# Designs tried in a protein design chat: VHH binders against UV DNA damage endonuclease (uvsE). Part 6

Target 1, 305 residues: UV DNA damage endonuclease (uvsE), of Deinococcus radiodurans (q9rte6)
Amino acid sequence: MTSACEAVPQLGLVCLTVGPEVRFRTVTLSRYRALSPAEREAKLLDLYSSNIKTLRGAADYCAAHDIRLYRLSSSLFPMLDLAGDDTGAAVLTHLAPQLLEAGHAFTDAGVRLLMHPEQFIVLNSDRPEVRESSVRAMSAHARVMDGLGLARTPWNLLLLHGGKGGRGAELAALIPDLPDPVRLRLGLENDERAYSPAELLPICEATGTPLVFDAHHHVVHDKLPDQEDPSVREWVLRARATWQPPEWQVVHLSNGIEGPQDRRHSHLIADFPSAYADVPWIEVEAKGKEEAIAALRLMAPFKKD

## First folded at step 1 (VHH)

Design n04 (framework vhh_7n9e_1)
Fold by ESMFold2-Fast, scan of step 1:
Structure n04 (fold): chain B 305 residues (1-305), chain A 126 residues (1-126)
Amino acid sequence: as target 1 above (305 residues)
Amino acid sequence: DVQLVESGGGLVQAGGSLRLSCAASGFTFDDYAMYWGRQAPGKGREWVSGISWNSGSIAYASSVKGRFTISRDNAKNTLYLQMNNLKPEDTALYYCAKDRGYSYGFSTYYYGMDVWGQGTQVTVSS
């Protein structure tokens, strides 16, 4: 544990590289459904084995490039959460030793792992079938994290947006009832449309869930001029208070292409908010991926003088 | 005041080579990271390469990795870009940029780069 003021932020890689080093295979639902049961098992065994091998390579990549935070793709194990089909679950169980070994490779390299499931996951939907499928999808993600040997704490985040706007009270009410593998890893991120940090903070405080602050989303949501707005530093500090311990705080960093109000992510980070200089863990959401991290490391506060 | 002057551009055939230079003045050159960026006709600005103050860290865009080499001479306050195996898609205005450093307030420059020179044109024919 160190003073945040002295710590150089750790930059996180999101899912894959622009280069060929980290790329995952997938299969669409329509293609999968066209297969016989035996073909489905063979397809998923091949896919999951390949992706676990790529994940081992991702651990090596992170170690080689001094990357200590990595977001696991939410699509590592296609069909794992498919209702009425247990093929994915059976294949993942068969590959448990390989999955655990991949997780140990990250842990041994000092790489912190997190997941940010797809945006169609809406825990507080007004539609019961969407709530049910969302819990199933979150449980599948938590099962992957369990299989990687990751502790059930916010050190290993399962990160979600607030979901459906205007349903914050419902979100707060359902969080305590989430399965432990999900609930104990849960983090909430402010978004550019539905949930500001101000709307999420009381939910986070009531449920013991950390707030992952995203300054780009905040600036878009509140139509602020830029990420140097004084409220950005205020929210970094208020969000930090939801983290126990504070040195586990994660924030998201992204820039718009055509200025601060553009929701489209730029290739590199042009504007690093001064408010983030003392944040311990920063997830870099730029289309340039590893190129964006490499470029950022040439700039203060990351340069090692 | 900070000034950056690029040179070394020109017309070259595909497969050829060019060496770009950037002469820096008005600041302590060896205190800052330096970058090369480019802008092709009809396209936005693209980062090409970067080098730390002491040359200890170097990074390249995937499109140029293995073909371009960035270097600096701190005694001469000069940044270089050696461009080999040039392709038509490398055609662009090339400019060097000084790292903003850790500054108060938002950067108005692409890639957090503080000062951009006027650029040097590189045209690669088929």
Scores: ipSAE 0.000, ipTM 0.352, lowest interface PAE 12.5, mean pLDDT 86

Design n05 (framework vhh_7n9e_1)
Fold by ESMFold2-Fast, scan of step 1:
Structure n05 (fold): chain B 305 residues (1-305), chain A 127 residues (1-127)
Amino acid sequence: as target 1 above (305 residues)
Amino acid sequence: DVQLVESGGGLVQAGGSLRLSCAASGFTFSSYEMYWGRQAPGKGREWVSGISSSGSTIAYASSVKGRFTISRDNAKNTLYLQMNNLKPEDTALYYCAKDTYYYGSGSYSHLEWFDPWGQGTQVTVSS
């Protein structure tokens, strides 16, 4: 049977809610650096403990609202990847039982977890110091996923854009040498500027890395009229071929504020691409977060699932 | 006590127009996202359109996009649906609703996406 016979897509919540239910505490680098070593330890212990408690609440929120895909914030544990400062790592080690318990809350609720680290992570940078800091940041994210008890497979994805444009061959060469906690979870997403799906597909095929297709980025990159362009359906299917099994495929859903060429994410999803109707997992990248998911559930094909 | 009162339905020929109104009371109308839904004879509920609390974000079901226009007047606590180029397939009981999130309870249900439903206003489009 074809994938057109699959069930209605699972909609994913990205990072936080508009409401107060899922909100994480943060600290800026400037504020953190102003603290003494003892104050830094106390601050991170307070922040990390609070954010782990919020994660446990997020698992309950997802279960209560029939959300089975959740993107973990890349800012859950501020300063964890800070070069020359092991305070964050020590605090996270101290909180390991609480972190694992939070992870079990998600898995027991049937909620799939993934991360999309900051776009400042550029694995294929032409600057060695940027490549080193990027690997360090990815390793810190993978450590959090390990601490949550998550599998080292694309079921629990670490997503990146293609990085520096014109350096696809370098990216393909670097991926096999990434640490296993990163490499085994890695996915690549097309962007609106540097890497089209056509540019990423050969890299994904060469490295065994799944392609996460983003139709909005594709439309912006190729200056297409809208997300009903026939190429959108074509790329959904070509990206699906990079997923093993194909039932694990994730795509990103977003709309522009002022038409298809606007890179800024809208509050709600007004245009659901018909090409996505048979995709198993969809991350909803809208500013309305849970409001956007609820609004989507009122639209075909979701209203009777 | 939340109340929604729909009006403006009727019998119209294909290609005609109708304007539906929903008068809201008992809550701070300007703070809530509002929806229009419909239920045709022998069919389940169908979402038609939604509008954010400020009116700046609007969405439509694909079947009505380009023909229907949702709007709101927060000073008058009223939601509107302008329906143009009506088709026999648009025949349904049309309902007004406010947002329906049920936070932190384990009782979230997509089957109760309207809270509350108004009494509805019947739209019948003849061929």
Scores: ipSAE 0.000, ipTM 0.114, lowest interface PAE 20.0, mean pLDDT 83

Design n06 (framework vhh_7n9e_1)
Fold by ESMFold2-Fast, scan of step 1:
Structure n06 (fold): chain B 305 residues (1-305), chain A 123 residues (1-123)
Amino acid sequence: as target 1 above (305 residues)
Amino acid sequence: DVQLVESGGGLVQAGGSLRLSCAASGFTFSNYWMYWGRQAPGKGREWVSGISYSGGSTAYASSVKGRFTISRDNAKNTLYLQMNNLKPEDTALYYCATDLYDILTGYSPFDYWGQGTQVTVSS
């Protein structure tokens, strides 16, 4: 930063670019299962190698465009958490030097990395098989972060929603028992349906887990008129208190497509909440990705005091 | 299965106009954002425009803003792109995309691109 008076929020890029610069390959479970064991190994070696190369390019993209926060795709290594199949794990182990090199590229560029695993992860599910698969999936994501050389702290966040509604006490009880690679990176985000920030805050305080505040989810959950509601600033500050140090605070920025109550993410951010002006790290959840970041950078000076 | 069929491309002189169509099937069209993308010879894929479920919100790449207009007809499951004041730089294969994969699998709305319709703009 060149000046404390010019300290502006760092805007984060989510997963990929709308342009051709950062795009990842994948394979579906049904297509993978149709392959022989040798074909599965060859397929994952090719796919993982390609995605690591793309991830290395993403570090260069972020450096070139002054992006210092990047959300890693949760789909970089398909089949890594597949129960009873160790092909993905073996391939990733074989590619460990390339994975570490990609991680170093981000660190050298000054880019903070975080992950928001798939919505199918429900740690506090009432079904034991879902809890088991959720922990396995989270552990697979933490393994990727370890392989990238990332610290086991909330600087390199593994972010989840609160999961199954009405099971906050169960969530609080299980967090201390999570594997260290997961537990030490864990963050919780409020959602528009199951867990408000008011419901998550006691869990965060009890477990030492930071709260990632999402103003759009808050506005939808509480049926508020817009993201300028006074409660938005109050929640930015209450969430900040769960971060140590407070300079590590991350919030999520998104807009509804057809008004404040629309749960669907817009292409660009039309409404930047004034309460976010002093937040150090903002993850931009807009379908336009880098286009949304570019547009916001043109607008941010006009919303300053 | 999701099917997207683009049409309306062709050869046009600089300053001319074309209207592209994308016929969608295999999903509830009115529940999805729709996008137009393009790929010029020897270049990567580039997004052009996007439109919300109802058509109430639209977005455009800076290179086409003010010249192109995206629209949709949910009763006909059809997406449109009106292209005015075409430039040689607009020469590309144009294709439509849906966020069906993003919603169902967590993939990018651009992971599934349509078959394409060729637009060639002469000087």
Scores: ipSAE 0.000, ipTM 0.165, lowest interface PAE 16.8, mean pLDDT 83

Design n07 (framework vhh_7n9e_1)
Fold by ESMFold2-Fast, scan of step 1:
Structure n07 (fold): chain B 305 residues (1-305), chain A 125 residues (1-125)
Amino acid sequence: as target 1 above (305 residues)
Amino acid sequence: DVQLVESGGGLVQAGGSLRLSCAASGFTFSTYAMYWGRQAPGKGREWVSGISGSGDRTAYASSVKGRFTISRDNAKNTLYLQMNNLKPEDTALYYCARLPYSSSWYGEDYGMDVWGQGTQVTVSS
């Protein structure tokens, strides 16, 4: 039957679960800097080992719950990108076999991995120290992806927003000069304020970078009534054209708490945009995490007949 | 265009209090997460506290937890840091910074795209 062969989008889990199954440890910069060199090494060895074990458990969780897309936490290895301090890098090198095993667990389970470093990565900042720290942070994330055994392609995406508003030309100029472990995995996502999909598309086309469309950000940015606006489907298709192959396309799904203009993420997804029904990979950005994915699976287009 | 201007620093004895202010202009203040950082002479920048765009989430460095309170007045485009039980080790240039996106926040000085010139805080000898 034709209907039995229709592709259904794969829903992605973002970073952690609401339940205790997937939770990562961290340390603040202030607390870390208060430690002696020996204490820093011991602290990071304990933290990194714990987080790799949790990551291995996340692979099992995804397999058990039919989740085929998982966003790695950007906070998995705190202090790895800290300027002038190689402690994190040395600890990660020591743990290389465990990190690679964790990556293999995901790959063997058929789970696609990607990262979205947090908002602090601003490659096109007008401040040199911010640009330097942004490149260090991106390189650190790419190193983690390399250590997990992940391909240097947009299949294992390293996703950023457009950065500082009004500096699109600078972003386009910087991308070709990024280190290969970063550049070859790079994707750009539209945000609710600085960069619309229309502003990112020429940058993506010029640099060969895929566009990850976020309909909630688009609706907020353009002050649209809801995610059923005709422009949402138009941008799904325009963004899809930046993906080679198109079957690798990722979009972000989120809802506002108090209607379409609220930037705060809801617990569950009440409004699934019809424009997303044929998108192959969807990251679910909701506070409910695994609960939001389970609830979505009870709704069309995910509901079985 | 976009500006952040800190004020409220000064000389204070150990155990004293200060309230810092950061006046924002040139952007829609309420849509951005903000933070306070500090830099002591000869040291790198250190995160102190962060607050979401709506003010519903806050975070603090362990060194200041329980002593400092971050807040904001979106109608006045102003960020605040109430500093209580000040210690000599709190001596630093304090600055506010804008994070690029309103939907998330963190406490590190990485990736911020705008910060102010700072206001000096000196605690006892």
Scores: ipSAE 0.000, ipTM 0.155, lowest interface PAE 13.2, mean pLDDT 83

Design n08 (framework vhh_7n9e_1)
Fold by ESMFold2-Fast, scan of step 1:
Structure n08 (fold): chain B 305 residues (1-305), chain A 124 residues (1-124)
Amino acid sequence: as target 1 above (305 residues)
Amino acid sequence: DVQLVESGGGLVQAGGSLRLSCAASGFTFSSYGMYWGRQAPGKGREWVSGISYSGSNTAYASSVKGRFTISRDNAKNTLYLQMNNLKPEDTALYYCATQRVTLFGVETPAFDIWGQGTQVTVSS
């Protein structure tokens, strides 16, 4: 079914709400390391169980507020990728039925899920130990997506920045060798410092990886006056060509606090780029979270008269 | 074209067992989660069981937990449901489904790829 309402971009919620509805628990590495093995297991069982329950609540929240795209927090399962410690992996295995049920709740609500791991993941690092830990971290995220029952396709995207600047050829060379749970979901996003969309596009084309365009990062990277620069529409269309099908295209939306060059995310989206009006899926990266989505729905192209 | 073909249903007495199969074609079966659902006469669809793409994670509705076992064979593109200790209330048309990829977030897409179903009738 297609309709005028379905032709309007779907706005995505990132990780948590400003309100109390979606909030996840964590534990610091130093606190965790101070625990005995039995205490570690008990702590992670309690924490992971709580966060899976919160994920179930997030699915209900999205359904109640007509949110069809949700970014899973990269911090849902602390210590899951900790080298030499299998406690997190064992606990997650024990909670496998609950995790799958949480994933089922999202698919039943019609909510598309994706993940964007922390920027410390540098697949193309010049240091072998950083490459190894980065693959481990990506594999841990992919394991969570597998446990939620999510497809190994860019519909359930595992999104990264380009990593170490000046190492695009190395990134292109390693992508085919990534584990399938990671490789089949991989997307690349341009950033404000290291990789422009122009630098990522050849890598995306060579590896069959979709490009997630971020207009805020593009404007900061190229020192452009604002997100209405003609290059923004050009990059929306060039990025769209990396998506099969094009209807799966995701872009990122954010505004600076103090003008277009400010890298810090504003509370609300004051300036919606006209270039995004026909983009099917938009992640809203604003500190206001659900408040930013609600406010955005009062603007064109979301505004109803 | 994506196709799901269920088989293995039939008439069985209470306390009996049946094994359902779902033959999948037209997509990369090993990359998608799979589900069993059922619909009793005059009632809505009920989720029965789910299994992750690799088979490592399974989940069950409370009504069937401990009696039914979901499994898959990715080499044969086949999903299974082993049903033990069947009860008259298990009488329903059983469908397999996959986690549907949608383009625009259409409501409740989790079971939108359905086979024709296989009838299970449990007499007492």
Scores: ipSAE 0.000, ipTM 0.161, lowest interface PAE 17.1, mean pLDDT 83

Design n09 (framework vhh_7n9e_1)
Fold by ESMFold2-Fast, scan of step 1:
Structure n09 (fold): chain B 305 residues (1-305), chain A 129 residues (1-129)
Amino acid sequence: as target 1 above (305 residues)
Amino acid sequence: DVQLVESGGGLVQAGGSLRLSCAASGFTFSDYAMYWGRQAPGKGREWVSGISGSGGETAYASSVKGRFTISRDNAKNTLYLQMNNLKPEDTALYYCARDTPEYYDFWSGYSEPSYFDYWGQGTQVTVSS
């Protein structure tokens, strides 16, 4: 049934808060390499423990602010995917009970979790070593999701862009061969240059991978005047058909700083596309983070009469 | 075709200064954040500095902060790196790089930029003690 009384979209928080409530620690590769093996273990134990505690705090933050969708930072466990160094993996294994408890805090609060690994991950690279390192990085992220107790389904997405442009057929061919912890969670997002929704849809259909539609990227890619273009609603519906069930559909929401063609993310969302009004889950990609979510809740369709 | 051409490197004594330039062509320069990276002998690539498309925001690696200044001239499609109080450990091949075509949100948890879609051949900087 369709009516004006249907549930409003759930707005998702991306990684961090602007305020001090949710902030994660990290270490650069150059700093880490300067450490002895014992110092590396101590550093990662301290850092991973701190980030798991912050993640527990993020669950509490989401519950307190009625946030039901949260994107996990792809940098929670630095050095976990570092080739030839198993220190991160050993430390994460040691912290398994704490990691699982953090995951339960989110699921018990009704918060859906997903990850969008960094764009450095290029599964369809023309270089075999980049493809191998990309699979390793994705497997490390999937290991974190397993450790949080998250299902191996598109309810708990591992979301990527299409990767290297002009290599869609190669992407489609390799997806079935991805490790199950990655493959079963995989989603693909259209970007502003390499892969339009039209280029990704056949890949998604062929592989059973859901399409996460981003209207800002679509508008930039096709040089459209704004996110009210009729094609935006068309793509929301075509993308929805890749989701089973359709109630699991996720889209990305962002605005440009200097108008619709600006690729940079604004602090707040001034223009909410009408095409998104019936989308169940929306990731808010704005620099204002929780401030942007609060401001959106004062706008239609979230505004109460 | 995207091209990035670095210049201004050379031999310099410790405590000296150099100004590097990067001439960009084949794209709308002001639409992209730009970076300086370096590769020292026997080491991997190290991020040095970054600047937003407008020039309004800059960032520096801790090893160079206070000594190096990144800037750009969008009318000339040129990126600069002013290097002062050079140290022997600054010896490296310096290259400029264009940010990836996709947005980067620093609040997604990265400590430093880890990717580029295009970079130049580099210019060698050698600092003697």
Scores: ipSAE 0.000, ipTM 0.179, lowest interface PAE 12.6, mean pLDDT 84

Design n10 (framework vhh_7n9e_1)
Fold by ESMFold2-Fast, scan of step 1:
Formats: C-alpha cells, structure tokens, sequence
Structure n10 (fold): chain B 305 residues (1-305), chain A 127 residues (1-127)
C-alpha cells in the first residue's frame, strides 16, 4: 500500500463510484410530469432523502479512501430548477437540517466539495430563454451548496465551460451580474472546441474568475501530439495565476480512449502529465472513478517509497 | 417513446457463459450510448458496462473487466452483453438503459446516463 502525502496533488473523485458504494437515485422529467402534485411531493421527498443519505455515505467513503476532493453530482435534487414547479424547492427546505448535516460530514472529513453543472447550462447563449434557464439552474446548484454549509468562495467551486463559442465578450459582461451565490463560486474550464485557455484567460482576468485548466481539452483543441507538449506546463502556470490563493488551484485530468485526440474519457489514466506533478488539486475524469484513483496512486508522483 | 426489451438470461453453472440481448425502439439507436446495469438480490442497482453510439468505445465495472464484453448491432437496433467465466456473485436481474449522446464526454454523472431502463432479464449462477 502506498499513499499520497500532503506535498503531492490531492486526487478528486467525480460524482459516483463504479462500484455500489456511491450511487444516486433519479427521476426523469417525463416520469415526474406524469405524477399528481401529491405524488410529485412524495417522490421528491423519498428521492432527496435517499440522496442526502447517500451523500453522507460518500463523505465516509472519501475519508476511508483518503480522498479529499469530491465533485457533487449535479443530479442530486432532480426538478429543483423546474420552472413553474416549486415542489423540489419545498422538499429541499423541509430537508434543510439533513442537508446541512451531510455538508458537515464532508467538512469534518476534510473533503473539499465542488460542482460542475450539466453542459446544457449555457450562460452566454444567443437565445434569451436558454440564458434564463441557465441562470436558474446555476442558482439551484448554488442553493444546494448554501444548504450544505459551503463557503461562497472558489474553495467550493461552481465550474462551467465557456458556453457558446464566439460569445466571450458576452460571457465577460454577464458574469458580474450573476447572483452572488453563483458569482463568488464561479470557475471557468477550457473545452475541446469552443474556448481554449487563451480565449478564457482574458475573461477570467477581467471578472476575477479562476481558470480550471484541462490539458486533455487543450491538446484536442490545439491538435497537439500529447499532454507532454511544453504548452501544458505553460498553461498550468498561467491558470495558477488566476487563483487566489494559488494553493486552491484545481485542474482536470483525463485521457482519450483512442489516443490524445479522442474527446471521450478513458476508464483509467495511463498518461499522467508531468506538468501536473505540483498541482494542489486534481479532478480525475475517468470512467473508472475510484479504480482510476487507486491506479494513479501506484504512479509517480503519488507512489511513495 | 423509448422501448427496451432484454432477453437471454437463465440459470448457468459457475464458469459458464450467457449472451444477453436488448432490443431497442423509439429513438435513433446509433446516436445514443447504451448501458447494462444489474440488481443483485437484496442490493441496489449497479452499473456494469457502457458503449458509445458508434460502438468505438466501451467501459466496464472492475468486477466484470476481462470477463464481459458489451457490443451493439446498429442495423438491428440491438445491444448485447457477452458474459464469460460467470461467478455466483454475478447473479442479478440485468437491465439495459439508454444513455447520453456522448457517453464519455460532457457529463460526470452516471445518473444522467441512465435515463430509460428495460424490464430486465434474470441471470442466476450456481456453483
């Protein structure tokens, strides 16, 4: 058995385990809409209660496996942001003590929490209805973070991609007007098609928003041969400058399935970028989840002896 | 209107093999990732395997890696799970599920990927 020490990066678990240890329940919009109002309330009370209990178990799982960074599922409270239906909001209010207790379990275990809402959230959409629904969805996620007792700082990050391509100026203009529970936690991540780190950096600097660098996205976007390209280390350092303090920097780690240009995430991380060796917090975006973290801990810089 | 119908389960001895099928209708099959999940007696549902719309990429739970193979025939709108070297621990009701357009990109939440489920097919492994 080897362990990561505090001088090496902290590896983050994303949402779920592939095993049965951390799994959440859901309901589709179609099924929910088929229910009567009383059935909707009962369904969401059952679902939200179950998922809060699973969150409490996730805190124990992280503690047991020396995981200090955990991405909360964006699907913990289905229907919470549904326009014209306050059932989810009422149920979450009723469960406020249980939600806060779950948040305390993570804090007591020393686990940093963040969220990366679904990619259909597009704050700078050219469609007003999409911008409105996106702000509503982000506000719902921030409400969950408030209910967990999490600080309104980038320590407890709400992370988004840059959204609609070619609308960087619009994104920069709207960020200062976002509700404080969202704005104060906001981070931006470069993606493989719409926004490179070079395109996001000026927006991040203008708005005081940290840049979460993703080397896989960078390599795909710029058609680079692999994640050992010298520009990867350059972007780790440029992104770090957007974090205050720099010790809060988060990056994303993923590998392609069929080589460096494949946008699809592999099951395990075969290639750990040397540029990431001194990054304080790394989210592991691999389909193997906890298996990928365990495998990474057998590699440098995590292997200790 | 999504329909998923599983078949191919049954009783087998430890070390045996089974091939599960899932007939899909009501959506453009080749455009969506597909999944197999299972629920063992007295336990919750767990993810087993996933495959992209093209069939070019697959993923497996650690408990079945090297023993199970997921595949699809887009011309027949059918998903398959080839199960080899079965263990008593594989005893479960097996479900197929419709997923996201891009299984391995743009979402970290397995709950998002299990949008529609079939009725399931029972697999019982004895030793």
Amino acid sequence: as target 1 above (305 residues)
Amino acid sequence: DVQLVESGGGLVQAGGSLRLSCAASGFTFSSYSMYWGRQAPGKGREWVSGITGSGGSTAYASSVKGRFTISRDNAKNTLYLQMNNLKPEDTALYYCAKGDLEYLWGSEDYSYYFDYWGQGTQVTVSS
Scores: ipSAE 0.000, ipTM 0.141, lowest interface PAE 14.2, mean pLDDT 83

Design n11 (framework vhh_7n9e_1)
Fold by ESMFold2-Fast, scan of step 1:
Structure n11 (fold): chain B 305 residues (1-305), chain A 128 residues (1-128)
Amino acid sequence: as target 1 above (305 residues)
Amino acid sequence: DVQLVESGGGLVQAGGSLRLSCAASGFTFSHYAMYWGRQAPGKGREWVSGISGSGGNTAYASSVKGRFTISRDNAKNTLYLQMNNLKPEDTALYYCARSEELYHSLTGEYKPGAFDIWGQGTQVTVSS
């Protein structure tokens, strides 16, 4: 077994634990705006310091539980991308040594990191102000990844959906113009409404962007009976061709609560698609988080008790 | 002593039906999500179906969806698996498993947990 070409998939933890081990603090925009400038600086210094310490703990948690893939929360540094307010940027600059140390903790533990910014980011919006705010938000996420010492490659992925439906050509045209810290880490994920894998694949091929396949989204989009549909394996392989090297391929795993067409994420994964058995990296999108990973490890092709 | 005892297995012709039972003891049954798994000769353990502590949420492996139905009777501390339209590939040792589903008395919420106990299993053989 080699770490780069492991036969059994690596299961990834998304953002936080159900237990108390990994939980982040936040502040709402309305509450933040009610603060004076000095209070804003003190509040963000407290929050960012706390969340960096929690990240350090998350690295230890991943090491202790043999988790080698972790999705960073998009809300680690509230107000970092707030237009016209540089307080967050200044505080993060002040905390640069602590942020880099947290990043080193993950690297030393052998944990691959990636981010999936919130769905309000729409790079191909027909509204210029939304495109500008989306680029600003993506750049803020890339800044966090830079601060953690993460490489500007799809090994440390910045993952987005296709954005506004019917604007695939505009998305393909915009990608080459994205700032390098964003562009070099970019991946695209199919969703259940706007962009199927078939719609994203030409964009990925044209721009050199890897396709992160989500079988649950595919099944919902095409109204398929389940994740054992033959098209699921077909899309795993077609998506794999967008990854260089192929052992860097990431897919998303989730189940519906009330059957394959339910868009709500279940607490545990009951249906592990056979098509995923040889996929190197799998993000587990279940409400049970670490408990869903533990439960999956009791099933083939993972571990035997 | 936490105990899970499966029963109801046997030999059945392809296209037939069987109903499996799992009798639970030694814990508050309704506080735990319950699962059916199976192991065919020469293969690892496979997840088949799951049900929440309240019975309000169920899930199935794609290979059995539409053919198998999981249910529970919390008053009798018993988990069931109704298996219809059985196929030769369903031949396996079927076992039930417990997953922690913590009941929070102050909020009335159930919290998912990890598997922590399995039964001995009951053999199901489907002839072609």
Scores: ipSAE 0.000, ipTM 0.110, lowest interface PAE 20.0, mean pLDDT 83

